# Miniprotein binders against q9bqp7: the designs that were tried, part 233

Target 1, 240 residues: q9bqp7
Amino acid sequence: VPQNWFPIFNPERSDKPNASDPSVPLKIPLQRNVIPSVTRVLQQTMTKQQVFLLERWKQRMILELGEDGFKEYTSNVFLQGKRFHEALESILSPQETLKERDENLLKSGYIESVQHILKDVSGVRALESAVQHETLNYIGLLDCVAEYQGKLCVIDWKTSEKPKPFIQSTFDNPLQVVAYMGAMNHDTNYSFQVQCGLIVVAYKDGSPAHPHFMDAELCSQYWTKWLLRLEEYTEKKKNQ
Key: E = the ipSAE of ESMFold2; O = the ipSAE of OpenDDE; V2 = 0.75 times the mean of E and O plus 0.25 times the DockQ between their complexes.

## First folded at step 17 (miniprotein)

Design yh2 (at its last look DockQ between E and O 0.50; V2 from the best seeds 0.61)
Fold by OpenDDE base, look of step 17:
Structure yh2 (fold): chain B 240 residues (1-240), chain A 94 residues (1-94)
Amino acid sequence: as target 1 above (240 residues)
Amino acid sequence: SREELWERIFELIEKGDYEEALRLLREYIEKYPDNPLALFIVADLLFDMGRPEEARKVLERAKELAKKFGDPDLIEYVELLERLIERWLEEEKK
């Protein structure tokens, strides 16, 4: 049980976005502060097992590809992920901003993969927007806040490549999502709250993306795990 | 404890004491035969020890279990190690 319990949901906020919500998705810039990011917290609180597997994977990848080949591989994976997010931001942005769509960004297997999910996405509230939890002292950059099948979600888009450069255990992606939810729900820059999460795994070959929907109950369960990771991070930093 | 045993195994691997790590892993597998991670680590260590045929045999079981449990990340690691083992064995035939 976390020593410092904090709720994921804000009882002072309504679940209904006010009708006055801007037609344009929020895009709050990430401020580089001494405050740790969600990603940093998760990376520095990986289990010994996760760290071990990642290191072994890296060593084996270097054995397969060589050092330069592995660098190229990691660079390409990063670039593909970036382009995918940029393409999604372009797609989910209001039509007026679409005039400058690089059509080349839209021609990817990953974009094809998510098409069936995009059909169920509406009411985009935020895109590539920073969130800050002032009380728990962490920040993050969320991919998207939108309605998925009529439920307001924090949506996190993931690319799947074989092999994945980071064993994000299926456990850390949900932690990231709920961390963003909890931060957003208590960030003064947002007038609304989210109760659901969605992880979308896009595939390079254009095969249908896999949606992982997280209801409020599941989000609450992962929130407890997130708080424990955050406490572990805080304790590690005090000892360094 | 189970956790303490794993910590010891990882410490031994970090020190390069693969024989003792393998002994502890084997004891662990005897108690928990359906652990794909333990089997994978055994195969991975055997590979580093220059024992690719033994690694292959252990890895086959690891792969089956990883698929059974639906661990896609472990499957990817298994497949990577399989390719490396195959390459090694092909080079030895030459």
Scores: ipSAE 0.697, ipTM 0.918, lowest interface PAE 0.6, mean pLDDT 90
Fold by ESMFold2, look of step 17:
Structure yh2 (fold): chain B 240 residues (1-240), chain A 94 residues (1-94)
Amino acid sequence: as target 1 above (240 residues)
Amino acid sequence: SREELWERIFELIEKGDYEEALRLLREYIEKYPDNPLALFIVADLLFDMGRPEEARKVLERAKELAKKFGDPDLIEYVELLERLIERWLEEEKK
């Protein structure tokens, strides 16, 4: 139960995008500051269960691969994710495509995996864009804001080598999405708001990606959980 | 409560008191037999304690439940531990 409730939606904003919005997606620069990021809040408020599982997984991977093998594995996973996000930004931003085109960046199983999702994506409003919630004091860098099947969503792109057919399999990803949503809806750099979220899990082998749509009610449920994680983070920092 | 029990279990694991952690985990599993994570943690501790045959048996049940509930991260953890247990048991035959 959050002690300081704050709404995810802004009553002063329309739930429809402004028809006169520029055709070039917003890309608000990320500022360096003391305000914590969504990712840092989530990482610093992992349960003891999550910490245990992560630590044991690391130990077991090192036992299987060796320390150098594990470092290489981790580096490859990070690089694949980075290239995937770069490719998607290029695909979804025509001006980015004209300035920075790399055909090898666009050729991957992950990009093949999301093609059927991209056909349902239109009206891109923001790409790789910073959001800030000044009242709740957190920042983030969202992947994409666009319409998915006619509904404006914060869209989060994830890579996976294993199928994730259920939203429960994405663990903290829904919290990340709603944190971005709440920040964007109250950020003065944005003139519109978003009511829905989408998590897209792409697969290395090109298998069809799984979309995990989050309507306003589901977003509100996860927003409450995000507020609890943010409160936990703030309390931990008070004691340091 | 369940939250108090899990807090105690993880405190014991952090201290390295695996025998007491196992006792509490086994009591938890008797009350809540459909928890694949609890079974996985039992198997993981047994592996570290040098009891791979017991770990393999428990892990088979954890694998069944993880597949039933569609938990892909837990399935990956289970498969990783299973490979390590298999290698240990093969080395013992030599």
Scores: ipSAE 0.591, ipTM 0.887, lowest interface PAE 1.2, mean pLDDT 85
ESMFold2 (binder alone), look of step 17: mean pLDDT 81; pTM 0.769

Design yh3 (at its last look DockQ between E and O 0.83; V2 from the best seeds 0.70)
Fold by ESMFold2, look of step 17:
Structure yh3 (fold): chain B 240 residues (1-240), chain A 94 residues (1-94)
Amino acid sequence: as target 1 above (240 residues)
Amino acid sequence: SREELWERIFELIQKGDYEEALRLLREYIEKYPDNPLALFIVADLLFDMGRPEEARKVLERAKELAKKTGDPDLIEYVELLERLIERWLEELKK
């Protein structure tokens, strides 16, 4: 169905894990760029139904909370997500003892929620690291690349107030993961590749997080859907 | 096609022609009666049209179906609208 198909895996890059692991995870800085980010592509290609529902939801939230109340609500949700990602980067960084910690960063229900997942995470290769797909012309900032239960994954951390026990409940998150995976596998800043993905949904009350593992076959299926979204985005921008 | 029908419905809602949008939505629901999204939109329009008792009735059905679908965003949208409808109905009793 995509006209500009491109493989998610790089055949010129070894499947074998690097025998020499770096002592410090990669953190490639995100540079300002004219090419679109993964999240921008996904936001600009939402279905008309999702766009409508989001706009009505905003209107209804404003009716319930008032304009100032809604602004406070959205700011709080954004800050909680930011703090969660910062806490995870701190926890997973081998240099934790060398830097001043924000103790409030590590105290949250979200961190408690993911503890059972973190015990299965090892071999951290990248944290909060930029990826670029030069051929397909998109960029991203992935959360984590690490082994989960022995399988090297691009791991995406999400916060939620409501349970999301099924991967379908995560909507575009699988597309985000495979887009990062495809970019990393073809990015010259990385010497290895990944074939699996993981979405971890953490809960504010500390309830056990839901992991959503994506093997190579499932990643390939979502990759096709990502390519369609990227194609739609490109066509849309030609007409603007 | 279904896509053309939904595009027309969204255009009508955008223009504020809620009566025609409701007519098309009811025709859609006749063909596809277990669609929680369509039922939610009917309730949402009825709420805006000042018909909260009718909106509540439709929304109860939408809520039941949305839980079967497992779409957490739609469930959130339904529950938010439900709270607003109940607040409105409570105010009318005063």
Scores: ipSAE 0.569, ipTM 0.879, lowest interface PAE 1.2, mean pLDDT 85
Fold by OpenDDE base, look of step 17:
Structure yh3 (fold): chain B 240 residues (1-240), chain A 94 residues (1-94)
Amino acid sequence: as target 1 above (240 residues)
Amino acid sequence: SREELWERIFELIQKGDYEEALRLLREYIEKYPDNPLALFIVADLLFDMGRPEEARKVLERAKELAKKTGDPDLIEYVELLERLIERWLEELKK
């Protein structure tokens, strides 16, 4: 059990959107402060096994591609992910802001991959928006808050060249999602609450993306794991 | 504990004591023969030790088990190492 327990859900917030649904999705800028990001917490609290495997993979990739080849590979992966998120933001944004849709951004296998998921996405509340948990002292940038099949979710979009049919294969992504949920639910910049998460794994070849839906119960389970990671991070920083 | 054993294995690998790491991994595999991760690490160490033929044999089993488990990352790591082993073995034949 985490020593510093904090609820993922805010009992003071109603699940009902207040009638003034902003016609425009929220986009709160991320303030780069001394406060750790969700991503940083997760990266610094990886298991020894995870760190080991990642390092071995990197070494083998460099052996296969060379150092410059590996840098190029990493850069391309990052760029593809960025372009995908930009394309999604464009698609999910209100049409009035879409005057300069770079049609080239929409012509990707990743965008094709998520088309069937996008059909079930509605009621976009936030896009690329910063969240802060003041009490637990962490920040994050969430991809999307929207309704998926009628349920309000924090949606996290991921790109993969490999099939990830199971949520267990998404590693720390469930922790990231619940961290964003918990932060948003307690961030004063948001007037609503989320109870569900969704991880969407998009594929480069345009094959149908895998949606990993997280109900409130599953979110609560991962929230406990997130709190433990956050505590571990805090302890490591006190000893540094 | 299982965790303590893995910690020790990783420490040994980090120190470059691959022989002792392999010994501990082999003992682990005797107890848990269907662990694709342990087999992969054995193959990976054998590769670093300049034993590509031995690495290939172990990796074949690791690959089969990894596919059964459905771990996409482990499958990727196995396939990467497989390509590297194949390349090395081809170079040795020239």
Scores: ipSAE 0.757, ipTM 0.933, lowest interface PAE 0.6, mean pLDDT 91
ESMFold2 (binder alone), look of step 17: mean pLDDT 80; pTM 0.750

Design yh4 (at its last look DockQ between E and O 0.55; V2 from the best seeds 0.60)
Fold by OpenDDE base, look of step 17:
Structure yh4 (fold): chain B 240 residues (1-240), chain A 94 residues (1-94)
Amino acid sequence: as target 1 above (240 residues)
Amino acid sequence: SREELWERIFELIEKGDYEEALRLLREYIEKYPDNPLALFIVADLLFDMGRPEEARKVLERAKELAKKTGDPDLIYYVELLERLIERWLEEEKK
């Protein structure tokens, strides 16, 4: 049980977006400060098992690809992920901003993979927007806030390619999503609240993406786990 | 505890004491025979110790169990190690 419990949901906020919500998705810039990011918290609080598996994976990948090959691989994975997010931001942005779409960004297996998910996405409220939890002292950059099948969600887009492990994504992605939800729900820059999360795993070969929907109950369960990770991070930093 | 045992195993691996790590892993597997992760780690250590044939045998069991659990990460790691072992064994035959 977390020592410093804080709610994921803000009782002072309504679930209904105000009719005055701008037609343009929010894009709050991430400010560089001493406040840890969600990603940093999660990375620094990985279990010994997770760290071990990732290290062993890296070693084996270097044996398979060589050092230069592995560097190239990691660079390509990063670039593909970045391009995918840029393409999604372009797709989900209002049509007026679409005139400058790099058509080459849209020609990817990942974009093909998510097409069926995008059909169920509407009411985009935020894209690549910073969130800050002032009380719990963490920040993050969320991918998307939109309605999925009529439910307002924090949506996190993930790319999956072979060879790529899911350890970082599978175990900590739900924590990342709820961390963003909790921050957004208490960030004064946002007037609305989210109660659901969605993790979308896009595939390089264009096969249908996998949607992992997180209802309010599941989000609350992962929120408790997130708080424990945050406490662990805070304690670890005090001891350094 | 189970957690303490794992911590000790990982500490031993980090120190390069693979023989003692293997001993503890074997004891763990005796208590928990259907743990694909433990079997994978055993295979991985055996490979690092220059015992690829033994690693292959252990990894076969790890692979079977990993597929039953449906853990995509573990399956991926098992397959990666399998390819490495196979390549190594082929090179030794030349």
Scores: ipSAE 0.573, ipTM 0.882, lowest interface PAE 0.8, mean pLDDT 89
Fold by ESMFold2, look of step 17:
Structure yh4 (fold): chain B 240 residues (1-240), chain A 94 residues (1-94)
Amino acid sequence: as target 1 above (240 residues)
Amino acid sequence: SREELWERIFELIEKGDYEEALRLLREYIEKYPDNPLALFIVADLLFDMGRPEEARKVLERAKELAKKTGDPDLIYYVELLERLIERWLEEEKK
């Protein structure tokens, strides 16, 4: 149970965008890294089981591929993820055109994988945009804020080589989504709030992506878990 | 409690006390025989200790149980370790 609970939603804000809002998605720059990021908090508060599995996986992959093979593998996974996010930002930008883009960026199994999801996405309000929770002192870089099937969501895009049909298989991803949501809802750079989340898991072979929708109640449940992780992180840093 | 036992097991693994970790894990599995993660960890430790034939036997059971859960990450870890165990055993035949 969190010692210092803080609300994920802001009652002084509307969850319905103003009709006069700019049509260009927000892209707040990520500035000054003096306070912890969401991903750093989560990485520094992994359970002993999570640490064990990750370290053994690394050792086993090195045995299978060799040191250089593993380094090449991890670099390639990172590059594929980066290119996937670049492609999605380009596709979802209302000012971007396909003719102005590198068409090879759009030729990807991951992009094919998400096509059925993208047809349900509209009203993009933010892309690759920084968020800061000034009270709880953490920052993040959210992927997208847009309507999914008519509901305004913080949307997080993930690549995976393994199928993840259940939200439980996405590990800490729901915590990332609610952490970004809570920060945005209390960040003075944003005039609106979001009550829903969406995790989209895309696959390299082009298989249909799995959407994991998070309504307000589910977001509140994960928000409590995020607050516990943030408290754990803060306590560890006091001891350092 | 179950949680305190797991904390102790991972502490032993971190310190490199694999024999004691195995003893506690085997005690846990006797009480909870249908836990595929516990069986996988036993197989992983046995492999690291140079006991691949014992690891293979345990991993076969872990694989059966992991497929029932349908957890793709555990299945992936099991299959990765299985490939390494089989490679080790084939090399020993030479």
Scores: ipSAE 0.663, ipTM 0.911, lowest interface PAE 1.0, mean pLDDT 85
ESMFold2 (binder alone), look of step 17: mean pLDDT 81; pTM 0.771

Design yh5 (at its last look DockQ between E and O 0.03; V2 from the best seeds 0.00; counts 0 for: pae O 4.3 > 1.5, placed apart)
Fold by OpenDDE base, look of step 17:
Structure yh5 (fold): chain B 240 residues (1-240), chain A 94 residues (1-94)
Amino acid sequence: as target 1 above (240 residues)
Amino acid sequence: SREELWERIFELIEKGDYEEALRLLREYIEKYPDNPLALYIVADLLFDMGRPEEARKVLERAKELAKKTGDPDLIEYVELLERLIERWEEEEKK
């Protein structure tokens, strides 16, 4: 049990978006401050086993591609991910911002992969928006808040060259999602709360993306795990 | 093998033998200078050992690598290390 328990959901916020919700998705800029990011917390609290597995993977890739080849591969993966997120932001943004759509961004296997998911996405509330949890003292940049199949979700878009059919195969992504949820639900910049998460794994070859839906119960379970990681991070930093 | 070396490094870290782990990591970095994970672990160990000046050198290397690769994880880690080093510098001035 976390020593510093804090709820993921805010009882003071209604689940119903106020009718006055702006038609334009929120895009709150990430402020550079001393507050750790969700990604930082997760990275710094990786288990030795996780680090080892990641390194084994890297070493295997280096063995296969060479060091320069692996660097190029990593750079390309990053670039593809960035372009994918930019394309999604463009797609999910209101039509008035669409006039500057680089058509080349839309011509990707990843975009093809998520088309069936995008059909079920509506009511976009936030895109590439910063969240801050003041009490728990962490920040993050979430990809998207929207309705998926009628349920308001924090949506996290991931790119993969390999199938990830199980949520467990997404490593710490569920923790990232619930961390963003908990922060958003308690961030004064947001008037609404989310109870669900969605991890979408897009594939380079255009194969149908895997949606990993997280209901409120599953989110609560991962929230407990997130709190433990945050405590571990905090303790590690106090001892430094 | 690289894997065997990494297994040994992690075993040493688990045992709290940070000096020997650091030695092996340094040897690893000499052979493979552009390994982000090695740089991460070295910097983390050096901080845990109270050696911020050496960690700063690792940070500079990581910065260069981050610029070269554009790895977002590395970029974020570099930013983290910068903040940590700044905090250590502030403490040393006291």
Scores: ipSAE 0.029, ipTM 0.269, lowest interface PAE 4.3, mean pLDDT 83
Fold by ESMFold2, look of step 17:
Structure yh5 (fold): chain B 240 residues (1-240), chain A 94 residues (1-94)
Amino acid sequence: as target 1 above (240 residues)
Amino acid sequence: SREELWERIFELIEKGDYEEALRLLREYIEKYPDNPLALYIVADLLFDMGRPEEARKVLERAKELAKKTGDPDLIEYVELLERLIERWEEEEKK
């Protein structure tokens, strides 16, 4: 149980964006500062089991591929994720033209994988946009805020190679989504809030992506877990 | 409790006391024989200790259970360790 409760939702804000007003999606720049990011908090509060498994996986991959091979593997995975997010931002941004887009950026198995999901996405309100929780003092960069099947969601896009999914995403991705949601709902750069989340896992071979919808109740349950991780992080920093 | 036992196991591994960690893990497996994570960790420690033949036997059971569970991360760990053991076995034939 968190020692200091803080609500995920802001009762002073509308949870419905104005559908009649056309707008460019928000893209709030990430501020350089010393407060921790969501991903840093989650990385620094991994369980002993998570740390063991990650370190052994790294050691075993290096034994299999060599140090240079492992570096190339991890760099490629990172770059594919980055390219995927850039492609989605381009696809979902109404102000970009086809001439301004890198055509190679749009051609990937991951983009093919999400096409059926994108058909259900509308009303994009934010893309690759910074969020800050001024009271709880953490920052993040959310992927997307849009409607999915009529529900306004914080959407997190995740890449997965079919045979080798990422470890961190299995346990902590819902926490990441709700941390962004809570920050956005209390960030003065945003005039609206969201109560639902969506995690979309895309596959390198183009297989249909898997959506994981999170309603408001589920988001509230994960919010409690996020607050505990944030408290743990804060306590660790006091003892350094 | 179960959580306290796991914390102790990981503390022992951090200190490099693999023999005591294995003793506790084997005790856990006697109580919970269908836990593929515990079996994987046993195999992983045995491999690091230079006992890959013993690791292979445990890993075969861990693989069977991991596929039943459908845990893609654990399946990846098991298959990676399996490939490393197979490489070691090929080197031993030389």
Scores: ipSAE 0.663, ipTM 0.911, lowest interface PAE 1.1, mean pLDDT 85
ESMFold2 (binder alone), look of step 17: mean pLDDT 80; pTM 0.763

Design yh6 (at its last look DockQ between E and O 0.81; V2 from the best seeds 0.74)
Fold by ESMFold2, look of step 17:
Structure yh6 (fold): chain B 240 residues (1-240), chain A 94 residues (1-94)
Amino acid sequence: as target 1 above (240 residues)
Amino acid sequence: SREELWERIFELIQKGDYEEALRLLREYIEKYPDNPLALYIVADLLFDMGRPEEARKVLERAKELAKKTGDPDLIEYVELLERLIERLLEELKK
């Protein structure tokens, strides 16, 4: 139970966008300062169980691959994720044509994996865009705001080598999504708001991605959990 | 409370007191026998303690339960530990 509850939706903002066909999705630049990021808050408030499991996993990977092998593995995973996000931004940008893009950027199992999801995505409003919650004082960089099957969503793209068919298996990803939603809904750089979220888990082998749709009720439930994490982060900073 | 018990278990593991951590985990599993995370941690400790035959047996149950819950990270942890246990058992035969 958060001590300082704050609504995820902005009652002072209209739900209906008044703009006709916008020419380019929003891309608000990220400004780095003392205000904590969503990912920093989540990283600094991991449970003892999460920390334990991650550390044991790391130790076991090093035992299997060696220290140099593990470094190479993690570097390759990071690079694949980076290329995936670059490809998606390129594909979803109306100012770029698919055939004029770097062909190597578009050739991956992850891009094949999301093709069926992309067919249901339209009305792209923002790509790789900064958000700031001006009241709660946190920042983030969201991947995408677009309609998914007719519902305007904050969409978060994730890569995985293993299937994640259930939203519970995505750890803190739902908290990231609702934190971005709350920030966007209370950021003066945006004239519209969103009520839904979507997590899309793409797979290296090209298997169909798993979409995890979050309606307004589910978003409100995760928003409460996000507020608890933000409170925990703030309390830890008081004690340091 | 359950939270206090898990906090104690993680403290013991951090200090290297694996025998006491294992004792508490076995008590937990007697009350909650179908918890795949608890079973995985038991197998993980037994592996580090040089008891891979015991670790293998516990891990088989953990794997079965992890697949039912559909937790892909736990499944990955279980499969990784399984490979390491089998490698150790093969080395011990030499």
Scores: ipSAE 0.653, ipTM 0.910, lowest interface PAE 0.9, mean pLDDT 85
Fold by OpenDDE base, look of step 17:
Structure yh6 (fold): chain B 240 residues (1-240), chain A 94 residues (1-94)
Amino acid sequence: as target 1 above (240 residues)
Amino acid sequence: SREELWERIFELIQKGDYEEALRLLREYIEKYPDNPLALYIVADLLFDMGRPEEARKVLERAKELAKKTGDPDLIEYVELLERLIERLLEELKK
């Protein structure tokens, strides 16, 4: 049980969008400060087993590809992910704000992969927007807040070359999603609340993406795990 | 505890004491024979020890079990190691 329990949901916020919600998705810039990001917390609180396996994988990849080859591989993976997020932001943004859509960004297997999910996405509230949890003292940049099949969700888009049909195979992504939810629900820059999460795993070959929907109950379960990771991070920093 | 045992195994591997790590892993596998992760680590250590034929045999079992569990990360690790083992075996035949 977390020592510093804090609710994921804010009882003072309504799930109903205020009629005054801007038609334009929120895009709050991330301020670089001393506050740890969700990603940093998760990375620094990985288990010894997880760290070990990743290190071994890295060593084996370097043996296969060479050092320069591995650097190139890592750079390409990062670039593909970035391009995918940029393309999604362009697609989900209102048409009036669409800079000249680089048609080349839209012609990816990842974009093809998510087409069936995008059909169920509506009511975009935020895109690439910063969230801050003032009390728990962490920040993050969420990909999207929108309605998925009529339910308001924090949506996190992931790229994979391998099938991830189960939410358990998405590693710490569920923790990331609930961390963003909890922060947003208590961030004064947002007037609304989210109760659901969605992880979408897009595939390079254009095969149908896997949606991993997280209801309020599942989000609450992962929120407890997130709080424990945050406490572990805080304790590690005090001992440094 | 199971967790303490794994911590000890990882410490031994980091120190380069692969023989003792393998001993502990073998004891673990005797108790938990269907653990694909343990089998993968054994194969990985055997590969580092220059024992690719033994590594291949262990990895075959790890691969079968990993596919049954559906863990995509472990499958990736296994497949990568498999390619490395095969490459090494081919080099040794020359």
Scores: ipSAE 0.793, ipTM 0.945, lowest interface PAE 0.6, mean pLDDT 91
ESMFold2 (binder alone), look of step 17: mean pLDDT 82; pTM 0.775

